# VHH binders against Dopamine receptor-interacting protein 1 (Dorip1), part 3

Target 1, 310 residues: Dopamine receptor-interacting protein 1 (Dorip1), of Mus musculus (Mouse) (q4kl13)
Amino acid sequence: MKTLFEEIKASIKNNYNQDRSFWRPVLPWGGVFTIKAGRKAVSCTPLYVEIRLKNTCTIDGFLMLLYVILNENESFPRELSLHFGREFVDCFLYLMDTYSFTTVKLLWIWDKMEKQQYKSEVHKASLVIDLFGNEHDNFTKNLENLMSTIQGSYCSNWHCPTRVQEDQQRTISINPPQEIPHGNLIRLAVDELFCSKIELCEERGCGGLREFSQRVFCHGAPPFVVLNMQHWKPEDLAYVPYYLDLSDHKYLLEGATLFNKEEHHYSAAFQIDGHWMHYDGLRNVNLILLNKPPEFLLLSSLVYIRATEK

## First folded at step 15 (VHH; from x3 with T57I)

Design y2
Fold by OpenDDE, last read:
Structure y2 (fold): chain B 310 residues (1-310), chain A 119 residues (1-119)
Amino acid sequence: as target 1 above (310 residues)
Amino acid sequence: EVQLVESGGGLVQPGGSLRLSCAASGFTFSHYGMSWVRQAPGKGLEWVATISPSGGITDYVDSVKGRFTISRDNAKKSLYLQMNSLRAEDTAVYYCAKGWTSGTYFDYRGQGTLVTVSS
């Protein structure tokens, strides 16, 4: 039996010149899972006969993207296993390949999400889990530890009241510059956040120089990073960098998530065999080849994968 | 992969001097502040000194001020700690650390080199 990834690849090959798309049974808005014992069991506490999921589009795109990346990049499974655990990665891949998408969602919810991140209710012996909200809250937030960074700085002035500073960030937060220079604003924003620099100390009356060290990841370079782009205007996103240099590691663009403001759902884009694909589980044709960015969608996130070290 | 390899440790008499070296690899050395930390037997990790990426700014724990000098050669990707007027209380394993902080955080450290100050 072909894996989901193989099916996707085959579809690309077969439909490259025909503008054809195919449907896969990825449940965009949740699903029903019957609690059963066995390999697919994701919980040790079977309190309910059924688990019903709602509004899972906040995680579906990322899960699909994660799956594709795991299959596309040879080193990624090992690397990701260091962070997520091998069991999680293996289980995730297995479930995806067996088209157990609802179970995959449950795996994410129970293993990576905190209970306070979603609403749950019991109804007629069913557990209803509602993931209504933001994909960053439901997905990216759960990766904060992976993307946490710190940057140290020192002021040259011995009398500076803030001579020693450490700026710790829970995630990679980049904002458009106030003054919009020409060029790749995302790259500039990232560089501003990460790069070593010497500046005048901002302390009033100090007059010293503040030297910044290169920003570093608190828990080592993560296998991937997610940039939250929700605060960026479309006009500021004219250029999306294909790669980022983060703390001496190169990260390559592998995917994105998109938000449909009219339909209030998320979709995802990712690369397979050098081709961009768009996944929208809400659509009947939920996977299509892209020649250009989807229209009328807002960029929600960019996903970069750490390049294999030479 | 980030590597920090310390050297120069040894046995020295009180009042003596040692120069520790740290060879760095696997990262852009010149972009990062560097630090020395030490761990005495039975004690916790103690920050000793830090130096800015350019080397223009240095800082020391009070107990070593005036005695120790941290320096770096970015071309050689090397960090140094000149230790003068050594005291028994300076006995410790000294670690080179990647990170420019007050000793609260560093992302990498070496295996360390033992400095023993004894009569």
Scores: ipSAE 0.730, ipTM 0.891, lowest interface PAE 0.6, mean pLDDT 88
Fold by ESMFold2, fold request of step 17:
Structure y2 (fold): chain B 310 residues (1-310), chain A 119 residues (1-119)
Amino acid sequence: as target 1 above (310 residues)
Amino acid sequence: EVQLVESGGGLVQPGGSLRLSCAASGFTFSHYGMSWVRQAPGKGLEWVATISPSGGITDYVDSVKGRFTISRDNAKKSLYLQMNSLRAEDTAVYYCAKGWTSGTYFDYRGQGTLVTVSS
């Protein structure tokens, strides 16, 4: 039996050859889950009879990317089960492959989000769950067990008040370099965060040299990483690297999430078999074959997958 | 794949000396700070010493300062711990660790080498 991923790949081939293939909508924005009242539930006044999801674009692009990633390598479901839990990974894939899209969003909300990360309210016998906000707050923040890193540093001055330090980051936020006139700005910014280096200690009155260790993944090199790129301008993004070296592991560009400020709306772009796709849950045809990355949306994140080691 | 292999442990009398070695592979050794940690029988892990990627900056737990010397040879991808004036309380399994951790994130360590200080 064909999985959703196999159907997407087949649709890409048909569109590539200019055949008019049917695109099935995937992960449409929002959703409604109707609660079936059983005999026991009917004998009691239910608080609500349906769940309505609003503003789900803050998770939809990443859920689509996660689905693609889990299908990229036979070992990734097992590896990601160590971080997400086996039951989550199995249930996620099953729900995606059976087109149970509102339910897969509820799986993320209930299994991975804290209640304080979203608003909920009963309105006219509907539980309304509103995911308005920042996709990094609603999705990436919940990846701490996957993407946490730590970097040690050492000051040569024995009197430095912070002579030996550790800097732990729960997610990976990359800021544009300030004074670099040319080059691959994203790779330079990643190296600034990850690479070993020696620089003047910035502690007041110290005057020593601070040596930084290479940054290390706290839980081992994950199958994928998300770089938070929300502070980057489009002109700084002309050269998105296909490869990154992170903590002695090679990573390959899988995709990106994009943010349209005018609409306060997220979308995603990603590769399947070398073909760029754009996903936007608000559109009737919500998975489109691209020939270029979208240039009119601000980059929110870059997503890289770990290359296979031989 | 990261591999760390400790060696050089053994039985020694109080006041004696031992030199521990750690062979590293599977990562760019010279780019990482390295540490020695130890575990006494029935106790938790204790950080012992750390050394910067270049080898130029070291730090030690107070109980071993002046007695232990951490060093590294980046060309040989090796970490060392020279232990002098050994005491009974130094009895432990000693582990080589990638990075410095104040009691957390010890997942990048080897199998360990046993040091026993006894009469």
Scores: ipSAE 0.519, ipTM 0.823, lowest interface PAE 1.7, mean pLDDT 83
Fold by OpenDDE, fold request of step 17:
Structure y2 (fold): chain B 310 residues (1-310), chain A 119 residues (1-119)
Amino acid sequence: as target 1 above (310 residues)
Amino acid sequence: EVQLVESGGGLVQPGGSLRLSCAASGFTFSHYGMSWVRQAPGKGLEWVATISPSGGITDYVDSVKGRFTISRDNAKKSLYLQMNSLRAEDTAVYYCAKGWTSGTYFDYRGQGTLVTVSS
């Protein structure tokens, strides 16, 4: 049986010259799933629980993106397994390949999300799971441990009250510059966050110089990083860097998530077999080849994968 | 792969001097603060000294202030610890560590070099 990934690739190959749009099984937004309880109790009448999912569109795009990346990059499954566990990765891939999309969502919810990030209620003998928050809350936030960083700094003034500082961040948060310099603003913002630098100490009356060390990942260089771009204006996103240098590692752009401000749902873009694809789980034509950036969508996240070579 | 290789340890008499070296590889040495940490027998890991990426800023644990000097050569990707007026209590395995601030955080450390101060 062909994997989902193989099926997608085959579709691209077969339809490249004919139709750049594809229909594939969709990660359902508000899906209904029936769980058979008592799998081990052969002698008992099986119990079934219906599960209804709400607001899961906040994770659909990333889950699809994650799946594509895992299949496109040969080393990525191993690397990701070091962080997520092999069981999770294997289960995730298996479920995707068996088109068990609702179960995939449940896997993410139960395994990666915290209880406070969703509500569960029983309604008319159905379990209703409703996710809170936006895409970053429901997906990126749950990767914080993976992308946590720390940067040390030291002031040259021995009398500085804040001579020694550590800045720890849970994720990679970059902000658009106040003054718009010419160039790649994203790269500049990343460099501002990560790179070693010397600047005037901000302590009032100090007059010393503060030297920053290169920012480092708290748990080693992750196999991928997600940049939250929700605070960036479209005009500031004229250039998206194809690669980033993060703590002596090169990361390559592999995907993005997008937000439709009119329809209030998320979609994803990713590279597959050398082509940019757009996935929108709420559309009938849910996968299309991209020749240009999608119009009327806001960039939500950028996803970069660690390069094998430094 | 990040590598830190310490050298220069040995036996020295009280009041003596020793210079430790650390050869770094596998990362952009000049971009990172570096530290020396030590572990005495039966004791936990103790921060000793830190130096900023440029080498312009240094810090020391109180017990070694005025006696130890941390320095670096970014061109040689090397970290040094000049230890003067050594005391018995300085006996420890000394580790070169990538990372710095107050000595509480480092992401890599070497295998260490033993410094024994004894009469």
Scores: ipSAE 0.676, ipTM 0.871, lowest interface PAE 0.6, mean pLDDT 88
Fold by OpenDDE, fold request of step 17:
Structure y2 (fold): chain B 310 residues (1-310), chain A 119 residues (1-119)
Amino acid sequence: as target 1 above (310 residues)
Amino acid sequence: EVQLVESGGGLVQPGGSLRLSCAASGFTFSHYGMSWVRQAPGKGLEWVATISPSGGITDYVDSVKGRFTISRDNAKKSLYLQMNSLRAEDTAVYYCAKGWTSGTYFDYRGQGTLVTVSS
């Protein structure tokens, strides 16, 4: 049985000279999924749990992106497995290849969901978990947690009231600079967040120097990082770095999520056979070769994959 | 892969001195604050000292102030702890740790070196 990826690639190859647009069936990411909870699962009484999912273009696009990267990048499966486990990755791939997209979403949402991340109602003999309205937030939260970081700093002044500081961030948040410096703004913003530095202490009257250590990931280097670019103006995105150095780890650009300002939905961009492709799961023509970014699409996020150190 | 290898531990009499060393590899040593932590028998992990990436800023737990000195050589990717006027209560396994926090957080630590202060 051909994998989904093989089918996609075949479609691209067959139509490469004829049309830059490729048709794939719309993926059913939404649906109702019923699971039987284990008897010992205290949190899942009653035994049957009904999970309601809807199509969420942000999640769908991202998962398709990850699937493509897993198939295109030889090292990524190992990296992802180190973090999530081999079984998780295999299951993800299997579900994608069998067109079990609703279950795929559950794999990414449910397995990582905290107890407070869902609305639940007890109906009859089943617990109904409604992820509608919360699906995106829950998914995002799970991803953000992967990118949690911490940075320590000390002030040189012994009398500084905030001599010892610890800055913990839930995710990687970079903002465009107020003044547009020359250079790669994204890289500068990342460096400002991560790199060791010495600055004047901000405490009034302190006069000391504050030295920052390199920012580190709280849960180890994630297999991928997602940079939220929604606050960035298009003019500030003239240069997108192909790689980032984060806490002694190299990350390579492998994809992006996009926002359609006209249709108000999200899509994804990834590379297949060295070509940037646009995936929009809400359209019949859902895969298009990108020669240039379409004018109606805004960059929503950048996805970087950790490079394996040889 | 991040590696931290401690050395210099041993048996010493009260009032004696030891110098611990930590060899670091697998990361950009000069970019990170470094710390010494220790674990006495039957006790939890205790922070001992921290040094900034440049070495310009140091901090110590109160019980070792004036007796211990943390230092580093970024060129050699090495961390040191000079321990003077050692006391019985200083007996512990000493670990070098990558990073510094207000608590006991560090992302990596070595295997440790045993320091025993006894008559």
Scores: ipSAE 0.750, ipTM 0.901, lowest interface PAE 0.5, mean pLDDT 86

Design y2
Fold by OpenDDE, last read:
Structure y2 (fold): chain B 310 residues (1-310), chain A 119 residues (1-119)
Amino acid sequence: as target 1 above (310 residues)
Amino acid sequence: EVQLVESGGGLVQPGGSLRLSCAASGFTFSHYGMSWVRQAPGKGLEWVATISPSGGITDYVDSVKGRFTISRDNAKKSLYLQMNSLRAEDTAVYYCAKGWTSGTYFDYRGQGTLVTVSS
């Protein structure tokens, strides 16, 4: 039986020169799951007969991206298993390949999401799970351990009250510069966060110089990183870097999530065999080959994959 | 892969001197602060000294101030610890550590080199 990924690849190959738009049975918006007696879902507590999912677009894009990344990078499944557990990764792939999309969503919700990240209500003997909100909260937050970083710094002034500092970040947060220099603003912002530097100490009355060490990942270089771009203006996103250097590791752009401000839903873009695809689970034509960045959508996140070759 | 290899340890009499070396590989050495830490028999890990990426800033635990000197050669990707006026209390396994802190965090450390101060 062909995997979902194989079906997508076949579609790309067959339609590249003819029709750049097509539909595949990928993750639909929402979903209903019926718990049957005797079926042990690895992560589902059989407390309810019916589970209804709402507003799943906050995770659908990332789930699809995750699936694509797992299939495109040969080492990624093993690396991800070290962080998420082998059972989770295997189950995730299996469910996706069997088109059990609602179950995949439930797996993610129960295994990786915190209860605070969604609302749940019991209605007519059914459990309703509403994922309305920010996709970054529903996905990126669950990857905080993966992307956790720390940076040490020292002040040259022996009398500085904060001579030694450590800055720990749970995720990679980059902000656009106040003064917009000409160039790759994203790369500059990343470098500002990660690179060693010497600055004037910010302590009042200190007058010393503070030297920063290179920022490092707390748990080793992750197989992928996600940049939250929701605070960036479109004008600042004229150029998106295809690669980033993070803590002596190279990362390549492989995907993005997009936000439709009019319809208030998320979509995703990902790269397969050098081709960019747009995925939107709320559209009838849910897969489109991209020749240029999509118009009228806001960039929500960028996903970079660690390069395997130096 | 990050590698840190310490050398220079040995047996020395009280009041003697030793120079420890650490050879670094697998990362951009000049971009990272480096530290020496030590573990005495039956005791926990103790921070000894730190040096900034450029080498312009150094810091020491109080017990070694004036006696130990941390230095680095970025071109050679090497870290050094000059230990003078050694005392019995300085007996420990000394580790080279990637990253700098007041003893809170380092991401990598070597296998260590044993320093024994005894009459």
Scores: ipSAE 0.741, ipTM 0.902, lowest interface PAE 0.5, mean pLDDT 87
Fold by ESMFold2, last read:
Structure y2 (fold): chain B 310 residues (1-310), chain A 119 residues (1-119)
Amino acid sequence: as target 1 above (310 residues)
Amino acid sequence: EVQLVESGGGLVQPGGSLRLSCAASGFTFSHYGMSWVRQAPGKGLEWVATISPSGGITDYVDSVKGRFTISRDNAKKSLYLQMNSLRAEDTAVYYCAKGWTSGTYFDYRGQGTLVTVSS
């Protein structure tokens, strides 16, 4: 039958004048998973008969985005299987399409998170897993080498003690340029991180010029990238680019995660067939169609997908 | 996507000279450092020379210093290796590579060009 993604698309296409929301809960905040008695190994004390998840908004928005991305292009499940594992991708899609939302969160927690990334305790025969914290600690740090990059440089001074340098990063970390008070600061910051350049060598006493090659993706250009925006202020975000050029690859804005500081709560926005949607796991009606592209105030992350090379 | 096409190899006597060429496409050539690497018969790959995006910085393996010169023409998207005073030990298949430090994972997709230095 129809997948969850197909139902969402059908709802957009069949939208009546008053019906701007999708009355089918998707990835509700938290969750409870009941464990059936059976073949479970009896080697861990204390035992528990259910798992309770709390504060899952630190992964929920990105799980929704990952689902949309995996359905955006028929090749992306195959490509992302190289990074996440085929079994993970297949299981993730199955669980999302069968509305097994607590289970898909457990899949992420057990398959992709380390135990020190979350708190857990057994209380009254329930294992309580608490994902309170930061979406980057709980999700984007677990993307492994998906968007790892490296940039090499040489100093012109043959005697420079650090003549050859290599800077490898597992995430794409950008900061607003200090020298330019407004404009498209995101594009400028991305260019500063990626572009080839020549600068004075920072090695004390060297006096040479250091030349950088273009930064490259260590494992090829990924199907999507995440920009961590949690330290960017609203005044820095006058323009959010719909298009980025990353290491000779075109990327298009797919979505964002948003952080409400007063509620300590994450939500997400993303587009399907050019239509923007807002997702918030705390709301009873948690997926709605927006009248206009979102204003990206309160940004936590921006998500870009690789454009087809035509 | 990235294409690198090497040429200019051949049979030459010790002490002779050859100039290798590499035509590049599928990326913004002027933004990347480039290298030559070689593989002698029965041996692993050896880095030979590297050149910065601007062409202003070069580096060579010790065994070829003073004999080989790496250069580039960014307008023609071409990389060159001038090889002088050739020795039998220089016999190898030579590859053009996108990348110029070991950590940037030399991207050598071409067929290579065979250089044979023999009596």
Scores: ipSAE 0.600, ipTM 0.867, lowest interface PAE 1.4, mean pLDDT 85
Fold by OpenDDE, look of step 16:
Structure y2 (fold): chain B 310 residues (1-310), chain A 119 residues (1-119)
Amino acid sequence: as target 1 above (310 residues)
Amino acid sequence: EVQLVESGGGLVQPGGSLRLSCAASGFTFSHYGMSWVRQAPGKGLEWVATISPSGGITDYVDSVKGRFTISRDNAKKSLYLQMNSLRAEDTAVYYCAKGWTSGTYFDYRGQGTLVTVSS
């Protein structure tokens, strides 16, 4: 039986100097992708990749790209194994070769979400829900419900009629500080955001105090952190940290969402084995190596993934 | 004001069954995950089970898997915990809690209902 990669190769002209293109269904409900890749003569790294996705999400394109790279680069599987583990890489390749795309997607997400993290069937179920066509917002809402970002203590007034704890389910939105200090503004902003705050109880005449703390998750340290950067001005963002030290864990930058103001659409950047890729589904050449942030794109969000404990 | 009122606790023999109920008010019940937590005498709070807003997602602490079932009725704004094959170690005050949790973090819990498993 031919592997998926062999099938892909068979579908394209055996010209290393020409763009390679192939079509495949991604998901059972009709998701389709097309990949067209041009290679750099000196490396197995593509100069550009066109991934067209229909009725699917960008993660599928990413996974397909990963598959292609893993098969085309002899050293890449080894290198990735250092990061993801050999078992993951092998399993990934196997599942792709067996056309188990949904499982692959789950594997990837679970690896990011679960590896060396808390065991929860709820999380897995949530991921499955997302994979089967629920809108991202709904998934996010469920996830936010599962993992609270803000906790409010009981009112210090024991006689407070509304002496209840509060759980605020909100996306972590880090606003730029009012005063722009010297240094890593994002880091400083994160630190500030996650400091506990004491507030007066809103109950009229109560006079009690409530403590609000950020980044409290019911399942422990979050597997990932998404920083909403929509409130940041591009001119204020001088530096994006590659890692964050939060809650006794290290989080590594794995992706970003960018917004093009001129074209009024979003694009994505993500890391593959130390290489950053930029995907813009509305471009003809929609996947490129990212050496520099694209011009005129605003940072919309940053995605940090909790580092695995080695 | 958020209110959670547990009921259904009592004395039961080992191997017996009990069904706990929680009546919720003061918030949009159908929009929130709900959980059961328990506190045994002399011990801290322990997460027992959680259920998604729609009821499509459930999770349990390992020690109760296969024995306990969490469910909800959004129309009635009610949360339930069916406890089967009860053990002495299940003896605790059981609390209805607002929100998803697999730990001790939740924004609100009721006054609790006592479940005593004893021969």
Scores: ipSAE 0.000, ipTM 0.258, lowest interface PAE 14.1, mean pLDDT 68
Fold by ESMFold2, look of step 15:
Structure y2 (fold): chain B 310 residues (1-310), chain A 119 residues (1-119)
Amino acid sequence: as target 1 above (310 residues)
Amino acid sequence: EVQLVESGGGLVQPGGSLRLSCAASGFTFSHYGMSWVRQAPGKGLEWVATISPSGGITDYVDSVKGRFTISRDNAKKSLYLQMNSLRAEDTAVYYCAKGWTSGTYFDYRGQGTLVTVSS
């Protein structure tokens, strides 16, 4: 039996223009999971008979991207299992490949999200789970230690009260430069976060120079990284780099998520074999092959995948 | 791939000297702080010395201060440890490490170089 990923790749190979879309909906927005009541409990009345998901677009695009990433390299399922747990990765792939899309969303919600990140209530025999909110809160912050980095520094003044410092971050936080923009702003911001440098020590009365080492990944270079772009202005995004160097590791642009403010709705775009696809869970035909790379006017996140090393 | 190749170890009498070398490749050497660590027979790893990316800042474990000198040559992508006034307690396998402020995140991939101080 063909996997979902194999079916998608086959649809790309059939490049007749009238069939530029995948024939089956993938990860439709929301979902309903029907619970089959057991007969073993005496006088048991189920609190609810179904689980209803709404506003799932805050995770749907990233779940699709995660599925594509896990299929891009034979080593990635094993590497990502170290961060997410083997049970999660195995179940995720199985559920995606059996088209159990509501169940895979429940897997993410219950295994990777904290209860405070979503609202739930029972309404007329349905448990309603509402993922209204932000992609970063509902997905990116739940990637465990995947993207954790550390940067160490020493002050030249032996008597500095904070002579040795370490800055550890769980996500990759970058800000656009504030001067008149020139060049590749995203690459410049990444380089500023990761660079070695020497600066005047900020400790009061110290007067020494603080030297920083290059920032490194705490658990090795991950299979992918996510850049949160929701606070970057469109004018700062004139150039989106095809590749980045992160701590001496090469990363390639795999995809992006997009945000429509009027509908409070996320969609995604990503590459398979050099072909750009667009995913939008609200559409009847929700996975289509694009004629050209998408325009990133409504950019929410950028996703980069670690290049194959040889 | 990060590669760290240590050399310069050997058998030396107490009070003697050795100079250890580490050849580095697979990363931008000048951007990283570097360290030497050692492992005595049957013991855990011990941090010995650290040097900043520029070479301008160094630090040492108390037991080797005044006797050992860490240095680097960024043009040759090489790290060095000059070891003087050697003592029997300095007997260990010495490893070159990428990293300088936290042993948890040190990258030491080489086979190390054995230093034996015996009479």
Scores: ipSAE 0.627, ipTM 0.872, lowest interface PAE 1.3, mean pLDDT 86

